# VH-VL binders against q9umr5, part 238

Target 1, 268 residues: q9umr5
Amino acid sequence: SYKPVIVVHGLFDSSYSFRHLLEYINETHPGTVVTVLDLFDGRESLRPLWEQVQGFREAVVPIMAKAPQGVHLICYSQGGLVCRALLSVMDDHNVDSFISLSSPQMGQYGDTDYLKWLFPTSMRSNLYRICYSPWGQEFSICNYWHDPHHDDLYLNASSFLALINGERDHPNATVWRKNFLRVGHLVLIGGPDDGVITPWQSSFFGFYDANETVLEMEEQLVYLRDSFGLKTLLARGAIVRCPMAGISHTAWHSNRTLYETCIEPWLS
Key: E = the ipSAE of ESMFold2; O = the ipSAE of OpenDDE; V2 = 0.75 times the mean of E and O plus 0.25 times the DockQ between their complexes.

## First folded at step 8 (VH-VL)

Design qg39 (framework fv_nofazinlimab)
Fold by ESMFold2-Fast, scan of step 8:
Structure qg39 (fold): chain C 268 residues (1-268), chain A 123 residues (1-123), chain B 112 residues (1-112)
Amino acid sequence: as target 1 above (268 residues)
Amino acid sequence: QVQLVQSGAEVKKPGSSVKVSCKASGGTFSNYYISWVRQAPGQGLEYLGYIIPEYGTANYNEKFKGRVTITADKSTSTAYMELSSLRSEDTAVYYCARGSKWFDSYPYYMDVWGQGTMVTVSS
Amino acid sequence: DVVMTQSPLSLPVTLGQPASISCRSSQSLVRSDGNTYLYWFQQRPGQSPRRLIYKVSNRDSGVPDRFSGSGSGTDFTLKISRVEAEDVGVYYCMQGTYWPPTFGQGTKLEIK
């Protein structure tokens, strides 16, 4: 009766992080088939995002094929970018709700403990030297590093985010846009107390300009040009915004208030 | 400028509920955080929770979860804070205060405050 | 929850003299965006709190320039260069970096 739910985890994460989410879904939508994908767990989450997209694609194809009425995606943090690309590269996806849990949709530019653990001498101001090298682009976190002070380097070096956002031309852009637009609902969730995603408004397609002023989705060139369909989706009434303060980065998948408010209504 | 006007003082019995209103005028209501803060007589300030009226998204200080509910009516530009299972220690002045727009990074900005509503819990 | 500690709790001052209030947080208030969400509020007797300072050192519109905020990390100060009669009241620091926002105990400023 309820559409199947596919869950995609984030950086340094695994299926274990979603035990509370599964409990909530079982309570409110008993009988829902929930598949939490056990791919690219832990340190393997550092693999290039295009490699992750290919692996997750192979896993979701049979699930979608068994559910002609459609499926829902719940994609957390970095996983939201994987799901963005999945929806673009799959000619035949049948996703109804794409629920993006605090994902850096326009990129990341911030000093966090995760970043310092990976690159102890790095500051957000100098990470562009590593990330925008060919070596750096072999790491998932660099695939969505978006330094607003070196936007020219981001546009030329990003092998993933700049392409899926249509910020740099790609031969497949028209097909990717057509595929993405088949999604029923794009549910965007995020908030100011996340503490990791910087700017947190990246989860709502907002981002820094060159002066570090955060501009909203409707002011972004990717929206204005409708590069991958955001303007079309918004006009269709298919974009849902659900901002919530008081949720830290590791709590989006385990907070009952968040689940009841932002996720539960979109699980048909 | 934006003004927040709260409902009048309440005297309640232990175990009952109270619902305080906060009406915004003179500016935009729906896209802002509307927070609730209380102050017991002679004591400091304590945060209860907030709502963003446009999205209906609310969150509560863990200390009050299960007893406090914050709602909003966009058509009347009014936010409400309901506190149930009242105890004598809930006697306080309850304030509403406006934060930033939800898209800005300042949910707890609280630049505009209501006049306060005294809630007294006594037998 | 983040604990905010103010000192002194009682501050008797002579008119025209400077006053200084300290606020200490149990952990650093720097957010991942590089901003520090520390606020100072004034509450005059019988009135609602009024915000004086946001993000450590920025004065709210209409706040006299004799009020100034400073500090970083865990240690913050509110200074009044020349105390006036209307400054009587309780001053609170507040952190907004971590959920839930928390306040100091308050400092009661009185004229000697």
Scores: ipSAE 0.789, ipTM 0.895, lowest interface PAE 0.9, mean pLDDT 92

Design qg4 (framework fv_nofazinlimab; at its last fold request DockQ between E and O 0.66; V2 from the best seeds 0.82)
Fold by ESMFold2, look of step 10:
Structure qg4 (fold): chain C 268 residues (1-268), chain A 123 residues (1-123), chain B 112 residues (1-112)
Amino acid sequence: as target 1 above (268 residues)
Amino acid sequence: QVQLVQSGAEVKKPGSSVKVSCKASGGTFSNYWISWVRQAPGQGLEYLGYIIPEYGTANYNEKFKGRVTITADKSTSTAYMELSSLRSEDTAVYYCARGSKWFDSTPYYMDVWGQGTMVTVSS
Amino acid sequence: DVVMTQSPLSLPVTLGQPASISCRSSQSLVRSDGNTYLYWFQQRPGQSPRRLIYKVSNRDSGVPDRFSGSGSGTDFTLKISRVEAEDVGVYYCMQGTYWPPTFGQGTKLEIK
């Protein structure tokens, strides 16, 4: 029998968006129990990420309790950050595969339609003025906004990303690292044609330096210091990278080639 | 500096398949985007798809899905493009091209090209 | 698919004179990172394509400085300040912002 699969959606999403993904899982892994968590739908996805983490934690506890042999997570876009935080804060999670589907794991610094809709007078170069204020941190997109030109403000003001990355001192950093390291596999999925995640390499824990040159995961300070366990996971052979071009942001969960290549092998 | 050397010209019948090779030398191959592009006689360029040999991840232009398969052999630094159910309109020169390292940019940079392989489909 | 339209399709030019090739896309080529993924390729007779310019205006190494690219949004131009005999061939623009990448029809540059 196959382990249950828990799906966590992104900004402005709903469970209906994952109909094709559910179909693919049913065809290749019949009998798999798949739960698409229908929390923080639509505009509720803008709530602070720590509120979302708490709500999703409460939802996954009974599912994990019913599956003592383990579960898999498929976490899309913003949902991948929620899931990574879950893995850190849950002492008792039993996640085997954490599948991060085009998630801004090292942050976001891009001029997107979402940005224009939410902050029509702002661009990526000046959004730090809003996001790195107490008011801005009440919005989920600002919780992972990462302006490479204002790193000092990011490190001081980020209420979420700088903490889960271990970029700011936090009293729980050691326990969060221990909890995260219990995951069986970390499957990183993304690609250059996404169009929303900026830089797209954030889905692979890459990010801009001060010159907007993208540094890969192994060049990041959080990797080198092993602040939350990336270096340990990579050395253990637990990190799987699955880059795919030709897939737009809204198509990751509805592309059969992507599913067969990057997701299917990890749904044991 | 990397060089891409492709297999020789092919003459094929309609309904058959062709497999074109692209061998790299003078640098690493496996962690790059490797693209395939074709050019029918007297016509422009048409993108087929790519592979990253390191991960075996490939994707194809929808026009050719179901007929094209792109693979790679890391041990020989060789990529392959196989096109099945050949038609006369598949007569073209087929090029492989190396993009950037997968992490640095996109498969569409195509800064190093193979010499091309003529595939002629006729009865 | 994004349609790339080149003008002119045939460009006879006197040696030493300037040349200009236009390329228009059916939609904006600007991505969320602020970059515009528009490329120019040259194909000399009997040869493989060669990349001249990437991201609108960046000249590849080894490309003569008489080639320049410009434009924004949907309208782009390749200019050759003084045409030389070696410049004969077909020039293609290509967009890499949207999957699949698409090419213009090509502009055949000839010496008259």
Scores: ipSAE 0.840, ipTM 0.912, lowest interface PAE 0.9, mean pLDDT 92
Fold by OpenDDE, fold request of step 11:
Structure qg4 (fold): chain C 268 residues (1-268), chain A 123 residues (1-123), chain B 112 residues (1-112)
Amino acid sequence: as target 1 above (268 residues)
Amino acid sequence: QVQLVQSGAEVKKPGSSVKVSCKASGGTFSNYWISWVRQAPGQGLEYLGYIIPEYGTANYNEKFKGRVTITADKSTSTAYMELSSLRSEDTAVYYCARGSKWFDSTPYYMDVWGQGTMVTVSS
Amino acid sequence: DVVMTQSPLSLPVTLGQPASISCRSSQSLVRSDGNTYLYWFQQRPGQSPRRLIYKVSNRDSGVPDRFSGSGSGTDFTLKISRVEAEDVGVYYCMQGTYWPPTFGQGTKLEIK
């Protein structure tokens, strides 16, 4: 039998968005128990990411307990960060494949429709004034806002991304790294035509430097310092990169070619 | 300088398949997007799809999905484009073109082109 | 698919005179990141296409400075300040902002 698949949605999303993915999995891996977690749907996805992590943890624990052989996680967009944090705080998770589906793993620094909705009068260049305030950190979007021009504010005020990245020292850094390293494979999916994740390379742990030049994963301090285990995972062949052009942000979970190429191989 | 060298001209019957090769020399290949474009005689250009040889990740223009398969052998720095169920309207010069490094930009960068491969489909 | 429309389709030019080719897209080619993925290609008779311009106005290395690209949004232009004999061929605009990438019909530049 196939290992259970747990799906975590993204910002302003719901289980309905994954109907095609469910269809693909059912067709190619019949009998697979797929659970799309209907938590923090719609506007509730704006709640602080740590709150979301706790909620999703409560939901996945029973599923994992019933699957001693292990489970697969498919985590889309913002959900990818939730899942990474989830795997960091759980010392007994049994995740075989963690599939990060177009997630801003190294953060977000771009003007998107989502930002315009929440902050209609703010550009990305000014969002640091809001996001790095206590008030701003009450919104999920700000929890992974990564302003390359205000690194000091990011490092000191980011209550989520900077912590799970191990960029700011905290007492759980070592344990979280250990927990995250329990994952069998980290599958990173993203592409240049996403249109939302900015830069799109964030899905592969790339990000802007101070000059807004996008650096690769291997050039990032979190990698070089192995602060949360990224270097270790790469060294043992546990990181899979699956870049694909021609996929818009809202289509990553509903494209058959993408599924067959980047997702399906890791569900067996 | 980087050069893309394609396989020779092909003459095929309708319903058959053709596989065109594109070999890169004088530079790196595996980490780049490799695109395929075709041009019917006296006509414009049409995009078929791409591949990243390093990862084997390919995507296709929906118009050709189901008939076109793009593969690569990174050990030989060669990309392949196979088109099945050939029709007369598939008669064209097929080009491979190198995009950017996959991490830098897009398959559509296409700054280096192969010399083209003429594929003729006739009964 | 995004439709790219070039004008004119035929461009007879006297040697030494300027030339201008227009390219219009059916929708804005500006991405959320601020980039515009508009390209110009030259195809000389019997040759493969050659990229001249990337992202609206950037010349490739080796491309003479008599070639220039401009435009924004949906309207783009390729200009040749002084046409030379070697400029004979077909010119294509291409958008890479939306999948799949699409080309204009081509503009055939000939010497009068």
Scores: ipSAE 0.932, ipTM 0.955, lowest interface PAE 0.5, mean pLDDT 96
Fold by ESMFold2-Fast, scan of step 8:
Structure qg4 (fold): chain C 268 residues (1-268), chain A 123 residues (1-123), chain B 112 residues (1-112)
Amino acid sequence: as target 1 above (268 residues)
Amino acid sequence: QVQLVQSGAEVKKPGSSVKVSCKASGGTFSNYWISWVRQAPGQGLEYLGYIIPEYGTANYNEKFKGRVTITADKSTSTAYMELSSLRSEDTAVYYCARGSKWFDSTPYYMDVWGQGTMVTVSS
Amino acid sequence: DVVMTQSPLSLPVTLGQPASISCRSSQSLVRSDGNTYLYWFQQRPGQSPRRLIYKVSNRDSGVPDRFSGSGSGTDFTLKISRVEAEDVGVYYCMQGTYWPPTFGQGTKLEIK
């Protein structure tokens, strides 16, 4: 039998977005128990990420307890950050494959229609004024806003991403690293045609320097310092990179080629 | 400096398949976007798809999905484009082109091109 | 698919005179990263395409400075300040902002 699969959705999303993914899993791994978590759907996806982590944690505990051989996580977009925190805060998770579908693992810095809808007069150059306020940090999207021109403000004000990435000290950092390192495989998926996640290389732990040159994971301080275990995981052979062009942001969970190439091999 | 060398011209019957090769020499192969583009006689350029040899990740223009398959053999630094169920409209010069390293840009950053392979589909 | 429209399709030019080619896209080519992925290619008779310009206005290494690209949003231009005999060929614009990448119809530059 196949390990159970838990799916965590993204911004303004719900379980209905994953019907094609469930169809693909049923075709290739019949009998797999797939649970798509219906928490923080739609506008509730704007709630602070730590609040979402707590709610998703409560939902995954009984699923993991019933699967002593392990589970797989498929986490889409901002849901990938929820899953990052989940793996760090849970002392007893039994996750084998953590499959991250186009998630801004090092943060977001781009002009998108989502931002214009939420903050119509903002540009990526001035959104830091809103996001790095205490009020802004009550919104999930600001929890992973990472302005490379105001890295000092990001480091001090980010209540979520800077902490889970070990870019700012936290009392639980050592335990979070230990817990995260229990994961079997970290499967990173993303691509240049996403159109929302900016830079798209954020899905692979790459990000802008102060000149907006994208530096790869191995050049990041969080990797070099091994702040939450990326260097250790890479050395273990546990990090899988699956870049694919031609996939827009809303299509990662509904493209058959993407599924067969990047997801299917990791659903033991 | 890398160069891309393609296989020779082919004449095929309708309904058959053709497999064109593209061999890279003089540089690294596996971590680059390798794209395929075609050009019908007297017509413009049309994108078929790409592959990153290191990961085996490939995707195709929807117009050709189901008929085109792009593969790569890292041991010989060779990419292949196979087109099945050939029609007269598939008569074209087929080009391979190299983009940047996968991390640095997109498959459409095509700065090095092969010489092209003429595929003629006739009855 | 994004439609790329070039004009003129045929461009006869006297040696030493300037030439200008227009390219229009059916939608804005600006990405969320602030970049515009518009390319210009030259294809001399019997040869493979050669990239001249990337990201609207950046010349490739080895491309003469008499070639320049400009534009924004949906409207783009390739200019040749002084046409030389070796410039004969077909010029294509290409968008790489949206999948699949698409090309203009091509502009055939000929010496009169």
Scores: ipSAE 0.812, ipTM 0.899, lowest interface PAE 0.9, mean pLDDT 92
ESMFold2 (binder alone), look of step 10: mean pLDDT 90; pTM 0.927
OpenDDE, look of step 10: ipSAE 0.907; ipTM 0.943
ESMFold2, fold request of step 11: ipSAE 0.771, 0.818, 0.810; ipTM 0.887, 0.900, 0.898
ESMFold2 (binder alone), fold request of step 11: mean pLDDT 90, 90, 90; pTM 0.927, 0.928, 0.929
OpenDDE, fold request of step 11: ipSAE 0.930, 0.924; ipTM 0.955, 0.951

Design qg40 (framework fv_nofazinlimab)
Fold by ESMFold2-Fast, scan of step 8:
Structure qg40 (fold): chain C 268 residues (1-268), chain A 123 residues (1-123), chain B 112 residues (1-112)
Amino acid sequence: as target 1 above (268 residues)
Amino acid sequence: QVQLVQSGAEVKKPGSSVKVSCKASGGTFSNYYISWVRQAPGQGLEYLGYIIPEYGTANYNEKFKGRVTITADKSTSTAYMELSSLRSEDTAVYYCARGSKWFDSKPYYMDVWGQGTMVTVSS
Amino acid sequence: DVVMTQSPLSLPVTLGQPASISCRSSQSLVRSDGNTYLYWFQQRPGQSPRRLIYKVSNRDSGVPDRFSGSGSGTDFTLKISRVEAEDVGVYYCMQGTYWPPTFGQGTKLEIK
């Protein structure tokens, strides 16, 4: 039988968005138990990411406990950051494949319709004034706002992303790294036509330098210092890159070609 | 400077398939998008799809999905475009073109083009 | 799909005179990264397309400086300051902001 699959949704999303993904899994891996976590839906997806991590943790514990052979995670958009933190804070996770579906793993720095809806007069150049305040850090989207022109503010004010990436010290960093390294495969999916995740290369741990030149994962300090285990995972052959152009942000979980190419091979 | 060299002209019957090759020389192949574009006689350009040879990832214009398959062989620096269930409307010159490096941008950059392969579908 | 509309479709020009080609997209081509992925291609008779301009206004290496691109949002222009005999051919605009990339109908530049 196939290992069970746990799905974690993204910003302003819900379990209903994954009906096509469920159909694809049922077609190629019949009998797979798929649980789409029905937590922090819609506007509740704006709650602080550490709060979401705690709630999702409580939901995944019984699922993992019932599957001694392991589970797979499929984590979409913002949900990929929730799953990053889950893998670090859980001393006993049994995740085989962590499939990160267009998630801003190094953060977000770009204008999007969702940001315009929340902060209509803000541009990416001035959003740091809101996001790096204590009030701003009460919103999930600000927890992964990464302004490359104000990296000192990001490092000091980010209550979530800077900590899970090991960019700022934390007492639990060594344990979080040990826990994360238990993952079997880190499958990174993303592409240039996403239209929301900016830079889209953030899904592959690439990000802007101070001149807005996008540098790849292997050039990042978090990789070079092996802060949470990326260099170790790459050396083990455990990181899979699956870039695909032609997929918009809301289509990653409903595109058959994407599923067959990037997701299906990792659902043992 | 990279060059793309395509296979020779083909004449095919309706309902058959054709497979056109595109060999890269003089530059990097595996980390770039290799796109396919066609042009019917006297008509404009139409995008078919691409491949990133390094990862084997390909995607297709919905108009051709199910009939077109793009593959690559990294060892020979060669990309292939196969089109099945051929119709007279598929008569066109088929071009391969190199886009950007996958990490840098999009397949659509298309700075280097092959010479084209004429495919004629005739009964 | 994004529709690209060129005007004029036929452009007879006297040698040494300027030429201007318009391209209009059915929706804005500005991407979330702030870039506009609008390209111009030249196709001389019997030859493969050759890219002249990328990202609206950037000229490719080896392209004469008499070619220039401009525009924003949905309206774009390719200008040739002084038409030469070797400029005869068909010019295509292309958008790469949205999948799939789409081309204009082409503008045939002829010497009158």
Scores: ipSAE 0.808, ipTM 0.898, lowest interface PAE 0.8, mean pLDDT 92

